# VHH binders against Large ribosomal subunit protein uL22 (rpl22): the designs that were tried, part 30

Target 1, 185 residues: Large ribosomal subunit protein uL22 (rpl22), of Caldivirga maquilingensis (a8mbl4)
Amino acid sequence: MRYWSIRDEDVIDLVKRRYNVTISADQIAKARGFEFRISWKKAIETARAIRFLTIKQAEDYMEKVKDLKAPIPIKEFTRKQAHHNVPWDGWPVAKWPVKVADSFLQVLRNLESNASYRGLNIDNTVIVHASASRGMRIRNYMPRALGRATPWFQDTVNIELVAVELPAELVPKKFSWARVLKAIK
Key: E = the ipSAE of ESMFold2; O = the ipSAE of OpenDDE; V2 = 0.75 times the mean of E and O plus 0.25 times the DockQ between their complexes.

## First folded at step 26 (VHH; framework vhh_gocatamig_d2)

Design x14 (from r21 with L34M I58V; at its last look DockQ between E and O 0.62; V2 from the best seeds 0.00; counts 0 for: pae E 8.5 > 2)
Fold by OpenDDE, look of step 26:
Formats: sequence, C-alpha cells, structure tokens
Structure x14 (fold): chain B 185 residues (1-185), chain A 121 residues (1-121)
Amino acid sequence: as target 1 above (185 residues)
Amino acid sequence: EVQLVESGGGLVQPGGSLTLSCAASGFTFSSYAMAWYRQAPGKKRELVALIDWEGDTVYMDSVKGRFTISRDNAKNSVYLQMNSLRAEDTAVYYCAADETDYLWPDYYDYWGQGTLVTVSS
C-alpha cells in the first residue's frame, strides 16, 4: 500500500496549531484517489483552494467548478496564464479545471463516506490536508501527418484528502472566498 | 427595504487619504459579506476589497497595503480606509452586500448608488 504524505500525529499537530484544539486519531477521516489523468499544477491549486472547507462545502464548490459557476484561484502556477474573465482586475488568476474538479469530487465523496463510516459528524468535518502528487506516467501516441505518430507521456495525479471533526464553533458556517484566498497564500 | 448608502467620496491629491463609509439597512448585516467595488470611466467594475461575515478580508493586488476594509456590525456599516491614493484609484466606489456562499459578483443582489473618488493634483 502506498504511503500517506502526512501522518496522523502530524494532522493532530496541524489542528492544534490552526485551531488550538486537541483531537484524537478517531476524529480523522482520510481518502485517496490514484492515477487521475489531470493537470498536476491545477490539482495542486485545487487542493489549496479546498483546504479548511467542510467536506460539504468542498463538494459544492467542486460542483460549481464543473458547472463553470466558480473558478479555482491560481496562486503559484501563473506563468503564461491568462487572467480569468471576471470583473475583478488585480486578483489571482482563476481557472475552471473541470476535470480536476471532477476528480476531487470523487475523492471528496469517498472522504465523506469514510467520515460517516467512522462516525464523524459530516457537517463538522473540515478538510485540513489536501495534496496532489504526481502518479505514474502513461505512454501515449500523438497522431501526425503522413501516418506518423509521436510518443508522449501523460502525467497522472494522486489526490490525498484528510479531514477532521471539529467543535461546531470552529467550523466555518458558509463558504467564503476570503477563506479560500487566505488559504492559498 | 434594503438600502446601502455610500459616503466619504471626494477630491483628494495623490498620496492623500480618504475613508469611505457604507451604511446598510433592511437586512441582517452581520450575516452578510460586504464588499467594495469600483468602476473607472471606460473600465469594468472591479472588486476592490471584501470582508466576510467572520471578518476575513481580501484585497485586490493593487490596493494591498494601502486600503483597509473593516466593518462595524453594531452600526451596520462597512468602511474602506484608503491611504496613499493614486490617480489610478479614481473611480466610483460601490458598496455591495452578499449572502451567497461564493461572493461572486453576479450573485450580489444589493448595491449602493456609489460615491465618486477623484485622485488628482
């Protein structure tokens, strides 16, 4: 079995630092998805965007991305990227990575299921860790003129999500762009 | 009846300061995220700053370090402190309220009439 990018004790420490609350391993839920044929860069940005959201908020967010109703802010990988077509200049570049959102949505739903299985209150379960790592490379061939083909490699992405049940008073009540943008800083 | 009334706009020299105020009524102010938008002549309306219901703030890059958005729930008011003003800050500034989850401009249903800020020597 593949190793997690974060240990439970690290999650507990993270929660202590962020929320000043001590949690146990029983309050942690995890989910992973492997070998998604999506952009790694966009996956990283998406992972940043959904951090510190509830599972439900993240799911709703990803649905809206799929429907082109909400973008993913791009913080790191902005080189040669056009700004989003919205009436707000001077803000982070935003994209609508539909395939990435769909992949995250799958993992989020698994996360929700796992949280439920572990007896966590889903409404109070907040994503505290989200990561996207490179998976296996898949060899493909690009058709060229005159019957030629050029080999190329398609990258895949592994997604890890870790959520914790928090006291109700620490759980964000509603989605906030302020929170999202703060999280990507 | 929902009302958003901006005030504080005017003429100011480059490098000067100005504080905009927006008085809200007709809705549960503390439950709404508040935002300042601006629209310069010939340009699109753009988000300048927002403060959500929990007090988290976001600024457009060009105003970071110069502008500060704040709110007073007891007074149902949101403010925009503008320091080190530049000519490019000249615009009509609008106050907006949003109860939606995503603070998307198209989802704003409450807007003020705007107040003009002119930065000129």
Scores: ipSAE 0.299, ipTM 0.659, lowest interface PAE 1.8, mean pLDDT 88
Fold by ESMFold2, look of step 26:
Structure x14 (fold): chain B 185 residues (1-185), chain A 121 residues (1-121)
Amino acid sequence: as target 1 above (185 residues)
Amino acid sequence: EVQLVESGGGLVQPGGSLTLSCAASGFTFSSYAMAWYRQAPGKKRELVALIDWEGDTVYMDSVKGRFTISRDNAKNSVYLQMNSLRAEDTAVYYCAADETDYLWPDYYDYWGQGTLVTVSS
C-alpha cells in the first residue's frame, strides 16, 4: 500500500495556491522513512518547523538541533521546565530532540538525493509537505518467572517529505525563526 | 570595530513608555537579524523580540501587544518601543546581532553593553 499522504496533483495545487506558480510533476521530489522509534508528538512539531524551508535550510537546522545549537519549539505538554539559558524563556517549551532530528535528517538527505537525481536545483527546492504519522506499534515481551511474559510496546513514526523546485525569487533567502515561532503561537 | 550602542533606558512609572535605540556599526547591518534581550538581576537572559533581515518579527508572549521592534537599515539602527510598562519589565536590555538569526544567546555574533530600564513607583 502507498504511504504518500499527498498526490502529485495536490502538490501542484498547493504550490499554485501558496506561490501562485504552476509546476509540473517532474519538479517534485519525495522521500519517506518508516518505523522510526521516536516520539510522535516531537516529530509533528519538527515537521511543522521545517515546512517551507529549502532542503538545505532544513538539513542545516536539523544538524544544529543535533549539536544543541538550535531548539525545536514544542506545544506546552511538558512536565518539567527547561533550566538552560535559552532564547525560549517566555515562549513555548523548547526541546532538543536529537533522535527526532537525526531521523528527519536521514529522510532529508534522501530527499536531497532524489531531487538531485531528477536534476532539480537543490538551492531552489523547497519543502511543501512534511508529515509525521503513527506507524505500526511493535509488541515486545519481557520475560517473567515461571513461563510468564509481560507485553510492552514501542511506538513508531513514519516521516514523509515532499519538495518542489521553485523560481529563485520565491525561495526563502534564509532560515527565519520569526515564521516558525509565529506558527506555534 | 563592531559596535552596538544602546540608548533610551531610564526610570519610568508603571504604565509608562520608553523607546530603546541601538546604533550599529562595523558590519553589514541589512543582512543581520537584530534582537532585544533582557536580563533582570539574578535571572536568566531572555529574548524579548527579534526582527530578521526581511522585517519579520517575533515577540515573547508577555510583551506582545505592548512592545514593537523595528529597524531602519538606512540608519543602521534597531528600536524597541515599549508601552504599558510593568514592574516585571525592569531589566538591563541588550541589543544583539546575528547573521544566521540563531535564538540561542551563546551564538549571537555581537552584543551591546546594555541599557537599564527600571519600572517602579
Scores: ipSAE 0.012, ipTM 0.347, lowest interface PAE 8.5, mean pLDDT 80
ESMFold2 (binder alone), look of step 26: mean pLDDT 82; pTM 0.822

Design x15 (from r21 with Y107W; at its last look DockQ between E and O 0.47; V2 from the best seeds 0.00; counts 0 for: pae E 4.8 > 2)
Fold by OpenDDE, look of step 26:
Structure x15 (fold): chain B 185 residues (1-185), chain A 121 residues (1-121)
Amino acid sequence: as target 1 above (185 residues)
Amino acid sequence: EVQLVESGGGLVQPGGSLTLSCAASGFTFSSYALAWYRQAPGKKRELVALIDWEGDTIYMDSVKGRFTISRDNAKNSVYLQMNSLRAEDTAVYYCAADETDYLWPDWYDYWGQGTLVTVSS
């Protein structure tokens, strides 16, 4: 059995600390996706980027990443990373991890479904926890010269999302790049 | 009619301070994100700082810790406090406003005419 990385009580505490609002477990929706063949590092950065967005805002954001219309800011894993062409200079590294965005989008849609099932107002449901953990390692083979093959391992990623229904006044009305960058700090 | 009017630019010595102001009219100021851009001679216009409708801010790396963007909704104004100015900060500074949801790819519907900041000894 796979366990969640965060308990409901921890979610409630997190919401209290950030929003100064007390929520119940009934206001929490969760979703997970397992064993995505994506970059773990980029998944972590993506998880940071979508935190504190509404589910719908996050979905829209991921769609834009897939379409190469919006980037993911990179905070931690910047070593040996080239700067992509962004419409601004002197800003943090940005990436377009399309596969990662697609994986997150799948989990977000599940999250939305679960939130709806639990009777939450989707428009007021905000992601407060997003994590990416390493999953199973898959053995692959790389073709080599002379008919040889060398084994290599591909890491997989598990994505965990937790969202809560908040009072309308605390819900961000629009996506904000400023908010995203603040969230990754 | 939408208007953005910058002021406060001028000549300042390295290490000096300057405050830019932008007075806005013709739109619901509180609903807009506001930004300062700058363009140095021979360079592209670049985003310096942004403040959204909720007051969250972002800065380009080179100005972090030196520049502060703020807004006064009652006065329909946005400000840029610039401290510890450097020669490389010399540029025309522009005020911009938009209801944009994303920092990509094209933003601002409204631009000021700009104000020149020259940092020189």
Scores: ipSAE 0.295, ipTM 0.650, lowest interface PAE 2.0, mean pLDDT 89
Fold by ESMFold2, look of step 26:
Structure x15 (fold): chain B 185 residues (1-185), chain A 121 residues (1-121)
Amino acid sequence: as target 1 above (185 residues)
Amino acid sequence: EVQLVESGGGLVQPGGSLTLSCAASGFTFSSYALAWYRQAPGKKRELVALIDWEGDTIYMDSVKGRFTISRDNAKNSVYLQMNSLRAEDTAVYYCAADETDYLWPDWYDYWGQGTLVTVSS
């Protein structure tokens, strides 16, 4: 019922532009998960941090985040109000969004399973698309005195991951923040 | 056993240039990320520039276009070329090394003693 946010031909084109390699649709693996009750802002930053890692590198990274052994850098946005100053682009703040990391791990494990079913070499399968989008809102009520209830809403997040098998020489050897930071605007 | 030794600090006029060097020993230099941090009086230590094991670099915004980090794996050395120096660049500059390139100083295993850079008119 739901369509993928990126089509196979767009993935193939992206891989050609970024890696100068032509792939076919049978080298693509996809996975997604819906309605995670997690922070959307932290999910976007987590998606950025795992983009262009292998599935295994991303899984290892998310496990380390859950164990508080590796941070996810979040670019802190601040505004100095005096005289209409521009927002600050300071150094990244370290965060350990454990719930978000766990959610991404669930989708990553499905991605690994899907890639294995397709016969891809997991060690050379690189994430080329990682997205976090707002999902449905869940309406709830907060109890009040005299039997009244106050409505409140929970936002949800949908995660979509797409990976492709690449030649071994194009696969990153290990995680590097220098590469991630260059992608932050 | 592990040593990081900075050199090249000194007094320089605004707009001037300096080259900082850091000689390393006691670990597999080519596998490590190298970074320059600085600490101005009364301030916390902050990352200035980093170069990883594949040559990818990070610079703080205020030094982009003015400072260049480089490494020489044959000499086990990392360098910081500082051009167009300003008074706000005055600080003690520290060389640091770690197997990761995480950006926070608490993650770095090895530190030098520091070299003072003073930019004054």
Scores: ipSAE 0.104, ipTM 0.516, lowest interface PAE 4.8, mean pLDDT 81
ESMFold2 (binder alone), look of step 26: mean pLDDT 82; pTM 0.827

Design x16 (from r21 with I58V K64E; at its last read DockQ between E and O 0.48; V2 from the best seeds 0.00; counts 0 for: pae E 2.1 > 2)
Fold by OpenDDE, last read:
Structure x16 (fold): chain B 185 residues (1-185), chain A 121 residues (1-121)
Amino acid sequence: as target 1 above (185 residues)
Amino acid sequence: EVQLVESGGGLVQPGGSLTLSCAASGFTFSSYALAWYRQAPGKKRELVALIDWEGDTVYMDSVEGRFTISRDNAKNSVYLQMNSLRAEDTAVYYCAADETDYLWPDYYDYWGQGTLVTVSS
C-alpha cells in the first residue's frame, strides 16, 4: 500500500498557520499520479511553483508551460543550466519542462475531478501541498559504438497534490508571478 | 496618457537612507503589479523589488532586508524605502508597471524615466 506524504491533520494545521482559518477534512481534495518518466528535479521545482494557486490557475499555468508561453522558475537545481532572460543575474532560471507540465496537468485534472466529486467549489479550491518523490527505477540500455550497450536507469516520479476549499476572500483572484516566486523562495 | 514619474533620488552617504517615489497616472493602478528596477553604469538593468496587486513582495538577494517596496493605491504611487545604502546601490532607478506581472522586463507595459541615486562618501 502506498501512503500519502501528508496527513489530513497536517493539511489542516498548514492551512491554519498560513490562512488562520480552520477547515475540516471534508474540505480537502487529493490526487496523485505514479511513476511518471520525467525529471525529478524539475518536478520538485514545478510542485513548488504551483503551490498556493487555485486548481484552475495551476491548470492554466501548466498549459502555458506546455505551449512554451510561460516558464517555471528554477530556484534550487540550477547547476549546468543556461539562464534565460531574467530580472536579475543568477535567479531565477527559467525553464519549460513540457513533459513535467503535462504530467502535473494530468494529476491536476484528477484533483479537479476529486474536488468536484467531494462537492467543493473548484473556484475556491487552492493547492496547499504539492510534492514530487522518486518512483521506481527502470532499467534501460544506451546504445554505444561498435554494437555495444551500456545499462542505465531511468528515474520515475510520483506526484501528490492536495487542495483545500477556502473562503472566497482568501482565494487568489488571478495568477501572480510574485506569488510563485515567493512560494519557491 | 500613461505616465510614471520617479522622484526622491539624490546623493547619499554610505549607510544612509533614501525613499523613492513613483507617481502613476493614466491606467488602473490597482490592477497592476509594480516594480523598481535599477541600472548602474555599464551594467544591465536589473529588478530590485516587485509588489503585486495583493501586496506580495519580491526582492533581489542583494537588497533583501535593506529595501522595502510598498504601494498606495489611493495615491497611485509606489515607494522604495532604501536603508543601509552601499556604493554598489548607485544606479538610475526606474519604476515599472505590468498588468500580468511578467518576469521579463520587456513585457512590462509602462516605464518611468528614472531617478539617479548616488551613494558616495
Scores: ipSAE 0.690, ipTM 0.867, lowest interface PAE 0.7, mean pLDDT 91
Fold by ESMFold2, last read:
Structure x16 (fold): chain B 185 residues (1-185), chain A 121 residues (1-121)
Amino acid sequence: as target 1 above (185 residues)
Amino acid sequence: EVQLVESGGGLVQPGGSLTLSCAASGFTFSSYALAWYRQAPGKKRELVALIDWEGDTVYMDSVEGRFTISRDNAKNSVYLQMNSLRAEDTAVYYCAADETDYLWPDYYDYWGQGTLVTVSS
C-alpha cells in the first residue's frame, strides 16, 4: 500500500471533523524522514500508537520504548502458537522496536523544531497524521563461504508526521495507555 | 499511608456473577488510574481491567463483554462487575493504583492484598 502526502486542506477538514474547530494552514507543522531501514509493519503500528498524542507525549513514549521501559502493542494475525513471549495472555504482543522508535523520534524532533519555527505552542500541538510508507527497496549481497554471494533485499520506510496546534481544552493533558490502545484498535 | 482494600470475592458456580470492590485511601483518587489484576497459582499476574482518570477502560480479551470496571470518585472506590463466570476466571484478584494507567503490573506501586474468586461446580 502507498501513502500520499496529506494536503493542508485535508488536515483542516480532518481537524474540523474530529475536533469541531477551524484552523488555518499556519497552525500546521509537518516533518518527514526517508529511507529508514526498519520493519514496515512495526512502523505502521508505531504510527498508529502516536496518533493524536502531543508531540511531547509521543517523544517521551518513543524514548521509553528505546529504554525498554514501555513497549508498543503490536497486533498479531497468525494462529496462536503453543506459547509466546507476551506480558499478558490474550493481549497484543508487546514489542520494543528500538530502531523503529529511534526513527520516529528523529522525525518527531524535526516536527517539534518545525512547529517552534512557526511559533506554535508545542504543549498544545497534537499529531493528527502519522504514516509509514514503503520507500526504496535496496538489493544487497550477503557474502557466503568459498566466495559465494547471496542476493537479499532490504526494505526502507518513509515516515510522515503532521501536527496541529489546538485550543488547550482539546489537548490531551496526560499520556494514557487506554487511549493509545483505543487508537490502534 | 496508601491503602487498597478488596472485597466481594467468594465461591460461585459457572455462569454466575460477582461484584468486586476496592476502597482506596491515602492518595488523590480522582487523578489515579485503577486496575484489577488476577493471579492463579503458578501463573503470572495479569491485567483484567483498568480505568483511567478520564473513565477510559481497557479489558483483557477473554473478559471483554463479561466484566465491567467502574469507579466512584465520591466513594474513592473501584468496582469489577463479573458476569458469565468461567472456571478459568478462578484466581486471586488484586486492586492496583498508579498515577499512570500502565498495562503491565511491574509498574504499579500500590496494591491491595487480594480477594479470592473461585468458579467451580
Scores: ipSAE 0.374, ipTM 0.768, lowest interface PAE 2.1, mean pLDDT 83
ESMFold2, look of step 26: ipSAE 0.373; ipTM 0.708
ESMFold2 (binder alone), look of step 26: mean pLDDT 82; pTM 0.828
OpenDDE, look of step 26: ipSAE 0.418; ipTM 0.747
ESMFold2, fold request of step 27: ipSAE 0.359, 0.295, 0.361; ipTM 0.753, 0.676, 0.722
ESMFold2 (binder alone), fold request of step 27: mean pLDDT 82, 82, 82; pTM 0.832, 0.830, 0.828
OpenDDE, fold request of step 27: ipSAE 0.669, 0.415, 0.462; ipTM 0.855, 0.736, 0.768
ESMFold2, last read: ipSAE 0.338, 0.235; ipTM 0.730, 0.588
ESMFold2 (binder alone), last read: mean pLDDT 82, 83, 82; pTM 0.830, 0.841, 0.829
OpenDDE, last read: ipSAE 0.338, 0.451; ipTM 0.703, 0.766

